VH-VL binders against Cell division protein ZapC (zapC). Designs and how they scored, part 14

Target 1, 184 residues: Cell division protein ZapC (zapC), of Idiomarina loihiensis (q5qx64)
Amino acid sequence: MESESHWLWLFNTESGKLSVKLSDTDVFDTPYKPSQLVNIHFNEQMMDIEDATTFQIVSETLEAYPADKMPCAPQNAALNATAWCRFGRPQMPQSWHFQKSDISEWPLERRLCELNSGFDQGLFLILDTDDEFATCLLLSEGMQLSAIKSLRQYHVIKVTLNRLLPATVDLALSAQSNWGQQLA
Key: E = the ipSAE of ESMFold2; O = the ipSAE of OpenDDE; V2 = 0.75 times the mean of E and O plus 0.25 times the DockQ between their complexes.

## First folded at step 10 (VH-VL; framework fv_barzolvolimab)

Design u3 (from m2 with light chain S31N; at its last look DockQ between E and O 0.23; V2 from the best seeds 0.00; counts 0 for: pae E 5.8 > 2)
Fold by ESMFold2, look of step 10:
Structure u3 (fold): chain C 184 residues (1-184), chain A 122 residues (1-122), chain B 107 residues (1-107)
Amino acid sequence: as target 1 above (184 residues)
Amino acid sequence: QVQLVQSGAEVKKPGASVKLSCKASGYTFTEYYINWVRQAPGKGLEWIARIYPGRGSTYYNEKFQGRATLTADKSTSTAYMQLSSLRSEDTAVYFCARDTPKYWLRGWFDYWGQGTTVTVSS
Amino acid sequence: DIVMTQSPSSLSASVGDRVTITCKASQGISNYVAWYQQKPGKAPKALIYSASTLQSGVPDRFTGSGSGTDFTLTISSLQPEDFADYFCQQHNSYPYTFGGGTKVEIK
């Protein structure tokens, strides 16, 4: 009948800050500016089962990787991914910041990718894909896109699929597996 | 007392559409997923799709994408599934089923409707 | 899609027998397996979820075990009401998929 725990969305209608109340003493602030969010009309609202599902999936996906290979806590990435999936405004593609990768197909199960701006290469969580585009959330602590522009951690960018690179952490794990098989 | 009550049996010709209903009671309709599963005569179970009535969001098995449409009416606590372009292989019993609200336990079905038989015949 | 391979497809047993049904997933699914009982003309009834957690109101002669890819449903002492079809289901990822079923018949 009742869930054991419920987290609350908090929205400050004056500042436009979106947060998650995890407990009486623990509030997680999202980094999103009001212009990046849809119009939000509540001050406080319970997370629903779809929010919880997104959080769980992202947490479990990231927790499967060695903690020392991840640039973020899985919980923090999952909270921001959940916030964006629920309240983020649709994004226009910004593929011009990134080098092409010659990828024509992207496996749906591959939830991590890297993008290379020519200045930096960052690790991203893929939130969504369609036939042409991927919506990517930055996991790395920051990424320089140009001489004057940077992307901040947990911010979202939309790119054509031919900008996606396999994540280095996935390639390293695959190489270890292949080496172990050949050794046997 | 959780209950899912489904609409009555349907007989359809190939190429027609059918719309099935699933009326929920005994719980808060908008807090749970509703899934649709079918069973052809003498065959196993096949998952079709699910809907979250709270926001109307849906997810479809790719095999049914473009033919199945899930909707929900919050005011009557009723979920609907429409299946179009029917063919003889769509002859089956169609079930609605409730998914658990605990977000670490999703994807298993604790309560099922009684089933609706759909027969597609020339 | 994750394929659930269930065996045996049928078996004959007597009241009091111990029955074992297995499911094998085509890839790792942790403990995200449910088991259902279905009697003729009826909807499936949940027995077990998360591989080994017993649904409320289900007799404790039903036990589930396994993790990863190999899962087992055991009925320790068959009762007359246990003659039915049994299905496993993975609830790890979309699309949710079911085993082919096991018909448990009376001898």
Scores: ipSAE 0.054, ipTM 0.669, lowest interface PAE 5.8, mean pLDDT 87
Fold by OpenDDE, look of step 10:
Structure u3 (fold): chain C 184 residues (1-184), chain A 122 residues (1-122), chain B 107 residues (1-107)
Amino acid sequence: as target 1 above (184 residues)
Amino acid sequence: QVQLVQSGAEVKKPGASVKLSCKASGYTFTEYYINWVRQAPGKGLEWIARIYPGRGSTYYNEKFQGRATLTADKSTSTAYMQLSSLRSEDTAVYFCARDTPKYWLRGWFDYWGQGTTVTVSS
Amino acid sequence: DIVMTQSPSSLSASVGDRVTITCKASQGISNYVAWYQQKPGKAPKALIYSASTLQSGVPDRFTGSGSGTDFTLTISSLQPEDFADYFCQQHNSYPYTFGGGTKVEIK
């Protein structure tokens, strides 16, 4: 974000939409409802360096993957991730929707994970972690949690670390890298 | 040029509090984290906490949780650290340092203050 | 917390010597290691970040390497101004932690 143009957070009280003004002609709408957000008592607010940093890191992370292997556009995911990191309401854990994994400690460098509900498996971006929980943003177009409950793309959910699965796309990239090294 | 100028040496008694200052210049104060790190005599460096002056958001080493308090004054580009319930083991040189984050939760320190000596003795 | 074990704690060297300092992390931290130089009574100075990226203005005789758990700072040809203390730091996660330091002294 070294451009002279400054991105703006926009909150429309009437529509309840949180948006990012990227330019005079380009506005990105987040899917988040006012009830999912905190500290949104503004009409316009400049995106700060912390926001920009979040956006940049997430964008770079997601852009490292082949586009055909990702269920979303990196920019959209990064904007939504940035929005949530800035304004997202803290979530209560909902680990019971997902099967347990054999993972006790999640490597911090691994930013993608998968969660399996038994009905479906989704790709997530890990937004935050602590010693017990991970806050995850759904990158997949949707994910069925039960017969009657589904998550929409960019939904944020908090789960215990032992629910995280390695992302298939990471495994694939690792395999390709190893193969490349063998051929070199 | 980026500069962090810290307040002068402090001598305190056990149980007292100390408040150190770190005045930043040469860059936009609100756009970088300020970290506090201390170094006891003959010991290594220990990270205490960080503040983002733009939002006032803080993150503390659990070791100092409840005892260290970071604040920032945007109008004077000055960061502060208050350390309460001082102990003899708190005797150290305290540094403020600017964070150049490579991740929103990760960073290294590209500029440091000259340090402030805090001596805690009865 | 991540423990950074730095070695050696001190070494003696002459001008022109190759100097190597090592830090070992208690867990995998990718390439998130920084190195600092500190002279007596002075503020620390950043040398390397992200294990191998040289900070602007730092002489190229300083090189960092490593990934995972083992990291190295190398001074290819020690200069008079290089006699100082050196510290590694992991910048992988909070709380940030430092190595114990290495004092590079003149032989």
Scores: ipSAE 0.076, ipTM 0.702, lowest interface PAE 3.3, mean pLDDT 91
ESMFold2 (binder alone), look of step 10: mean pLDDT 92; pTM 0.943

Design u4 (from m2 with light chain S93T; at its last look DockQ between E and O 0.07; V2 from the best seeds 0.00; counts 0 for: pae E 8.9 > 2, placed apart)
Fold by OpenDDE, look of step 10:
Structure u4 (fold): chain C 184 residues (1-184), chain A 122 residues (1-122), chain B 107 residues (1-107)
Amino acid sequence: as target 1 above (184 residues)
Amino acid sequence: QVQLVQSGAEVKKPGASVKLSCKASGYTFTEYYINWVRQAPGKGLEWIARIYPGRGSTYYNEKFQGRATLTADKSTSTAYMQLSSLRSEDTAVYFCARDTPKYWLRGWFDYWGQGTTVTVSS
Amino acid sequence: DIVMTQSPSSLSASVGDRVTITCKASQGISSYVAWYQQKPGKAPKALIYSASTLQSGVPDRFTGSGSGTDFTLTISSLQPEDFADYFCQQHNTYPYTFGGGTKVEIK
């Protein structure tokens, strides 16, 4: 995305909306509630270099996948990811919703993962990791966690690393590349 | 301001071990990774390992696994690297370096120690 | 491990010259490349991270570009203080790996 002007964070105290002003005529609304955010004591704030860098990296990461394989627009996901990275409230782990995987450590190069609740499986963007937890942004349109609980797109959840599954889209890309190599 | 101050030069014999220190200041020690990188004379840089002082969690280059041990003392904001079974090839300048806590920006080093020369000779 | 192939290994240039150093990754690493400057007897100094983001305090004559496998560090107008060694580094995957380095010498 090309912009001739600086992007701005907008927080409306009346509506409780966090938005990104991309231009004079283009404003992107995040789905996050004030209760999910911290350090939102502003009306208007310029994005800094770190925000811009985060957006760029996330965008490029998501754009590397075929559009038909992604459940969301890379730009929207990147904006929400950037917003969360800047203003998102630290989450308590909710690993019990998800089935365990055989993974004990997560490779840094894998930015996408899947989580399985037993009811549903969703595609997530990893926003942060340490040696124990991953903070994940739901890219799928929704995900059922239980009979009565579901996640909406761009919901952020923290889980232990042993809940992470390799993303199907990554496996598919790897398979294609291997096949191409074999044919070459 | 952020500073990383490393211990002095070391001279060791083959088979010996060395423990280097890296004292951090000017930031919250527990929230940033400390990495160790070495540089042999006239050669490039080689990443050894990293530690997250907040939890003490470590990750090693497989090349050094079993020989390198990273630790951190939160009370003194000091990171340590012990390298055992020293060889002549371990002769190098060893650097500690800070890594950002931001996940998407992780893996590059914004602040470095001055380096510690380790010489391994018979 | 990801291999970072840096070129050239050395170059001679004059003050005011445009200098270009390249780094090629053995596999795609998105934009996760950093560049460092190192002077004799000193620690490396960060110049660029995330392929193109200038580290705070670094002159804007330094620019980084590239994505995927091919990356470039450019010094638009070489200054006397820029004669040094330069290294690329991938910060995408453990283990982190560096290029072989480029010595920029005075012609």
Scores: ipSAE 0.328, ipTM 0.792, lowest interface PAE 1.6, mean pLDDT 92
Fold by ESMFold2, look of step 10:
Structure u4 (fold): chain C 184 residues (1-184), chain A 122 residues (1-122), chain B 107 residues (1-107)
Amino acid sequence: as target 1 above (184 residues)
Amino acid sequence: QVQLVQSGAEVKKPGASVKLSCKASGYTFTEYYINWVRQAPGKGLEWIARIYPGRGSTYYNEKFQGRATLTADKSTSTAYMQLSSLRSEDTAVYFCARDTPKYWLRGWFDYWGQGTTVTVSS
Amino acid sequence: DIVMTQSPSSLSASVGDRVTITCKASQGISSYVAWYQQKPGKAPKALIYSASTLQSGVPDRFTGSGSGTDFTLTISSLQPEDFADYFCQQHNTYPYTFGGGTKVEIK
């Protein structure tokens, strides 16, 4: 770590806005409403090593993809993912919005997925999985879930593993790599 | 002076469990990761898992997930590792090691405990 | 898992010799390599992290270099206290993995 590098969580107790102070001149606002967050009792709090670890892992994961294939800046996704992992309320599963897949088990190393609502298909970052569920953060610009419901970019939904689809960006990269290997 | 002091040698039978301790001093225990690494006789080093004592969060090498359990006691500045379902292949020296406080540069170990020898034999 | 292939597995050298130890990673790990020295019956001691950054209190005869997949530890003038085992470790990605080690012995 550099001697001057630190980030602060900011919480405005009047508005309920959660932000990250990146520098004296640069503040990143998260999109989460107070109802989506746990109770926060500070105005300012230093980001701890676990927060920094989450940010770094998500940044590096997304930066491995070509920038023109991602619907978001990796740093923005990483800041929101870190905020949610630290301060997001536990989610109830909402799998019924999504069409079933033939997937019953999901490899831990696969960190991107797509979900298909029948109205839209969106790209998600997987924040957490267990034997039954995945917690997913929307990377795509908005996603219609039903006739009357939409999910905003960086918002989170929890689904059973049998709703996950392989990300199109992962399939495209695999096909490109196979062509190069066939020529060798 | 940063110091990590580990518990004494253990002899176990296959199928048993062992719980190792690592007492930290000379720094703020809750601000650093504690990692566990083992070294079997004549073999290299193998990373097992780490814990962040500040929040108790853990991350395990998949090879040990389900068998290894890390805990930390903030009041005594002591980290623990329990390894269950022991096999002869688990015979090794087990080290605890401190990760650095620089949150952009993690995963290397600046201070190590003296090691605890665990022997698993029939 | 990222495999760290360390070579040689052993070498014999005299005091004053230049010693070079290499590690190859099975995939790119940027500069996230650490080097450790280990003496018999003792815990490893950190020498280098982030490929080339010297740990506090380590003599400047130890240098690290490399990026991507190929990394080198060099001891420019071997001293009597430098006869030990040496290990590389990647600290880029879980699970952290180590090279197989290099024993540096007196010739």
Scores: ipSAE 0.011, ipTM 0.558, lowest interface PAE 8.9, mean pLDDT 87
ESMFold2 (binder alone), look of step 10: mean pLDDT 92; pTM 0.942

## First folded at step 11 (VH-VL; framework fv_barzolvolimab)

Design v1 (from u1 with heavy chain K102R; at its last look DockQ between E and O 0.07; V2 from the best seeds 0.00; counts 0 for: placed apart)
Fold by OpenDDE, look of step 11:
Structure v1 (fold): chain C 184 residues (1-184), chain A 122 residues (1-122), chain B 107 residues (1-107)
Amino acid sequence: as target 1 above (184 residues)
Amino acid sequence: QVQLVQSGAEVKKPGASVKLSCKASGYTFTEYYINWVRQAPGKGLEWIARINPGRGSTYYNEKFQGRATLTADKSTSTAYMQLSSLRSEDTAVYFCARDTPRYWLRGWFDYWGQGTTVTVSS
Amino acid sequence: DIVMTQSPSSLSASVGDRVTITCKASQGISSYVAWYQQKPGKAPKALIYSASTLQSGVPDRFTGSGSGTDFTLTISSLQPEDFADYFCQQHNSYPYTFGGGTKVEIK
């Protein structure tokens, strides 16, 4: 949860770490490198209302899913997502790592997707979309892209929309909902 | 010291509505969810709903959808639950409960109010 | 909804006894189970969360175990203050659901 007046962005130029100070005793470190970030010319600055809103929306979105079906803590994912939305460097598309899907148009209400590299399949949070691309944050602990390349958790990647797959967890929830309605 | 203090006992007729309060203290009110749980006489616990006091967002048990309304006042650190269209089956002790710290865990309740008895009788 | 089946509904024990309470979930919920103690006229008190993590300030005679669908609360040596009702709860997903409760009475 958010305390709008108390949360701070921290950037340590020596360590190169971007962090969120949640309280006097609680600091969250993002995994992002300085090279992945923009507008980090500060040591400390207040988190604004937009950031706080992003955090709450993302965290609650992820929290709606069964905990046992999520590969990460919703709050951690939300903090990293918020950090990226604020400071993330725009990414070049890297669609070639992933198999094409049969989807031509992605529903805006779907915030989760899966991507398949042919070596592995990972769960992602969609941070942003346009008519051609989706910016996705890896929620899975890792994802193998090739024999020699892998993504770490919370890595952000941009892909064409035709690479997006429906998230298995969403399909499962939809099936349960439909079943419940049929029984009612 | 974390405390949740609830409003006093209520006696209502069927069809009426009741609004309960839960005043929080000893922690940052907007950093924890407030949940409402009830316990009918001789029965188990039933989860009703939760509210994010910071944003006002709510999640309801479908069983109570449309009848229960959660609100929160940040200025007074007080959560409210209104239950409408009361039935005899709504007779129970109603608890507010604080959720775990949002940063790490969710869904279990580390602090509880003392409970409010709601009696619905004709 | 996830159904939590708690057993037994009641038991009689003496001070010093080992007491075991079980809770079975209708589906796999990993380790997302909490346990509460409730005394007459009082609010529940948290004992265990995440199946086996002891709540701060709770005596270590209380232990939680289990994963998947089967969970257990154990009191290694029952104390006079432990006579109460106990409830399990799944904190895996909405709606949160509780077991039916177990009354631990003095023999």
Scores: ipSAE 0.458, ipTM 0.826, lowest interface PAE 1.2, mean pLDDT 92
Fold by ESMFold2, look of step 11:
Structure v1 (fold): chain C 184 residues (1-184), chain A 122 residues (1-122), chain B 107 residues (1-107)
Amino acid sequence: as target 1 above (184 residues)
Amino acid sequence: QVQLVQSGAEVKKPGASVKLSCKASGYTFTEYYINWVRQAPGKGLEWIARINPGRGSTYYNEKFQGRATLTADKSTSTAYMQLSSLRSEDTAVYFCARDTPRYWLRGWFDYWGQGTTVTVSS
Amino acid sequence: DIVMTQSPSSLSASVGDRVTITCKASQGISSYVAWYQQKPGKAPKALIYSASTLQSGVPDRFTGSGSGTDFTLTISSLQPEDFADYFCQQHNSYPYTFGGGTKVEIK
């Protein structure tokens, strides 16, 4: 976590762009517009230890999956997730875009999910769950929500828990583990 | 500035119920989960349950399901735990503890109440 | 339930010693381990969370490490105020579970 302790949040008041300065020569731009963000009262602010720890754990979680099964670079997803957790505007749920599942509770340790719009099925990173809603960040490259609406990669949507599906990558890993146990 | 102040010691007979309180101050009560953890004399720590004070929703350790009931009063910033059908093995110090607010860091307890001793004897 | 196996159950040490306490999870829990210090008659005090992140106000002689199933708390130079009980806790999944504890006593 030593390297993350010198990272800086940058906010350009003219363009409205939120970024992370990783080094003198390396700046990561988030895709979020000012209307999607809150609590920004800086041009430059040091990333705190909780931000750095969030980035670390999200990165580690995503890196544990086979790279060919992930539609994104884990570090990019983790930077955007950390930014949204810190500065994302609270959302109203938009569950009507998604087909219902049979889920009434979601295990704390299950950090990925999928949502099915009837047009498309996308892989999401869960940014927050309470006992009713999940706030989900799209990992897939784009997702059609309706005939005229799409969700872009790394953008965030809030849904009731009964829209969450187990992620295919988690089901595959569980099946491989069970299969390996049977073969031993 | 964050404080969790718990109710006083209780002595109960087997089969009785106890209701413990945990008064929070110094932070926004509805933004943090409250967990309940107990410690029997000379023993380790055992997690009982947690409550989301904002929604009133709960999650219980299966061992305590049906006996423990968590509630919260937003107007007084107070969390409660009722434990019914008490047994001698329920003799312990009961702590309330604040969960961290950030989902990806959740599940560790940054502030603890002073503890309430519950003694169950026949 | 995830079992947290903590060792040793007790140890004797002198001021200035390096102390190492280990905790092993019964299944992978990523970095979701916290460490607590508890003195007699008191509530636990958080030292470390997420395996290696130091809680505010905790001296940096406390170091946490590990990922997956094997975790370590190290006190680099033991101080008089560090004689206490220490517990690990997994915060990966419900129910949250604790190690059995390590009593660190003065030699």
Scores: ipSAE 0.804, ipTM 0.894, lowest interface PAE 0.9, mean pLDDT 91
ESMFold2 (binder alone), look of step 11: mean pLDDT 92; pTM 0.943

Design v2 (from u1 with heavy chain G54S; at its last look DockQ between E and O 0.07; V2 from the best seeds 0.00; counts 0 for: placed apart)
Fold by ESMFold2, look of step 11:
Structure v2 (fold): chain C 184 residues (1-184), chain A 122 residues (1-122), chain B 107 residues (1-107)
Amino acid sequence: as target 1 above (184 residues)
Amino acid sequence: QVQLVQSGAEVKKPGASVKLSCKASGYTFTEYYINWVRQAPGKGLEWIARINPSRGSTYYNEKFQGRATLTADKSTSTAYMQLSSLRSEDTAVYFCARDTPKYWLRGWFDYWGQGTTVTVSS
Amino acid sequence: DIVMTQSPSSLSASVGDRVTITCKASQGISSYVAWYQQKPGKAPKALIYSASTLQSGVPDRFTGSGSGTDFTLTISSLQPEDFADYFCQQHNSYPYTFGGGTKVEIK
């Protein structure tokens, strides 16, 4: 397959479908509705170097986890994350769906989190954090938010930092390393 | 196009304070973080802190917590760093530097100011 | 704090030489390494970020590689303008930290 810098953003201006052409025979469709995206004024455009770099880093981050601990293919998550980082519309926070945590500060390097709606607990990829909010992309196959509302895989929600929980997969790896080091 | 222009050299006595400025041009000031980095004579680089000019929120290297204060003036596109309780080891060139806004790429500095020399004499 | 150990501290080279500079992080930092060039009396200039991504306007004779803890900056064919100090920096986590530098001098 061609390098990420040769990939093309495809946008169908009639349907509002955003996709990535990976090769002559391979096209990846994003799940985002036109209302979730900024105004896009092209049918076809090369990914720039920052898009390609974002894809590579997100892929590498997720590939560092055992495949059986990840609910998605790292490349699919990275393509959707890159698409949202480039074309996602700014969101208002929707923290009310989620239970509060005791966390007041979120480290820059912590790229995964979990959110708990009281109905379900899902694994998310952080797309952005600042001193107040996190923009989170769902990695789990789906997540019930309320009796009548669900969040679909790869869809994005913004929350205040006090909703973030450490990802279970990170806690398990940390605990294993500590135990192994102590026993040595 | 992008420029960060810093204030002039300063000579200070131990215990004094200094306030350095960094005027940005050629881009939208509030869309990028500003970082401060120093370099003592003949030594390496040391990161001090960063500010998000849009929100005024800051993050400090613990070594400088309580002595360094970052502010930004959106109307003049100018970032400031005040360093208090100066010591001789604070003698250095102080740089401001722009940090990309993209979260997954953040933390590297694509444009730097020319530097401001601060000399703290005993 | 993450310590960035850079080597060598200095080297002598001729125009046309292949130059290799390394940095080792005290813990895993994924690919979050940047490389800077600094000439005497000047501010650093960004060359590479995210371990291998070339900054706009930087010649392609500069190449970055590595992941995890071990990182390399390579200049494939040294030019007269490349004699300078070089620094690595991790941008994985706060506080951001820099390597001690490598002075590349004319042999």
Scores: ipSAE 0.791, ipTM 0.891, lowest interface PAE 1.0, mean pLDDT 91
Fold by OpenDDE, look of step 11:
Structure v2 (fold): chain C 184 residues (1-184), chain A 122 residues (1-122), chain B 107 residues (1-107)
Amino acid sequence: as target 1 above (184 residues)
Amino acid sequence: QVQLVQSGAEVKKPGASVKLSCKASGYTFTEYYINWVRQAPGKGLEWIARINPSRGSTYYNEKFQGRATLTADKSTSTAYMQLSSLRSEDTAVYFCARDTPKYWLRGWFDYWGQGTTVTVSS
Amino acid sequence: DIVMTQSPSSLSASVGDRVTITCKASQGISSYVAWYQQKPGKAPKALIYSASTLQSGVPDRFTGSGSGTDFTLTISSLQPEDFADYFCQQHNSYPYTFGGGTKVEIK
């Protein structure tokens, strides 16, 4: 993980931006506000092995899907997911925005889900789960929650497990028996 | 200058195994995926597998699953492909190819090795 | 697997000619197609990626177009160094797959 070991977390107190310095010429800006973050008391910090591992796992997980079926670049999603896992403020559940599903137990191997607000349906990456809740990162470009409220891409929301829907892209892959591909 | 230099030609018998190498230079080895593609005489290109040199994770074409094994040595910036249970149909030129930066683009190959000829004959 | 059907398998042309090669995908793949040039005994060389983006250092006489299932590589004015084999490749999903190739020969 030597390549990622050279990556740096950057936090600009003036602009309030959390960024990842990927190289001397490449800097990735996360969309997260300071109010959404914790432990950001630095200007520059080396990315650790755990962060690098998170990035690679998420990136490769998303890369397994057809590019035309993903609403975002896997690498961008992975960077934001990594940023949230490292610095994201714990969220209070906001399940009331979403319709209930028929699912009571979510399979741990499923990293993608969909949530339906009644106004819109979005694709999410599951960042974390416990017996009651799932922390989800919006992969879709946006999602309408109500007539006056919408989520932006890479917004993180916590919901009860009974709100999770199987991702359409997973259902499609299952139907095509495309699970013969092995990621080792 | 980005370069991928592959090992020399191989002649093997059916049932044997072969291990090819691909030495990368001119860039950070761990920032790009390495793919392996082969080309049988007079035929098209066939994708075999890819490896993430940073993590060592691999993705295989199902056709080669169980026979192809990819590895990478970060210290020498060298990728390897072992192909076992060789058949006459495995006779081909084998290429290693660099994928696009893994944090930006993927799936197409901007630089290729010179190729290694593998001949399987009794 | 996504099948890439490339046409024609071979063509004869003269220097200065406009050359067109097509590739049809068995399913919609947006714009995730790359094109390569391969000369005898050499490794493939990247020309186009994302259907229409020209690889750095490649002459602008090479153009890629298309989306969905139908893709085209065009050489506006064939040069002596352009006589070679050409391949399309989908970079939409695993396993990556290539077209059958097109040999561009001198008339």
Scores: ipSAE 0.703, ipTM 0.878, lowest interface PAE 0.7, mean pLDDT 93
ESMFold2 (binder alone), look of step 11: mean pLDDT 92; pTM 0.941

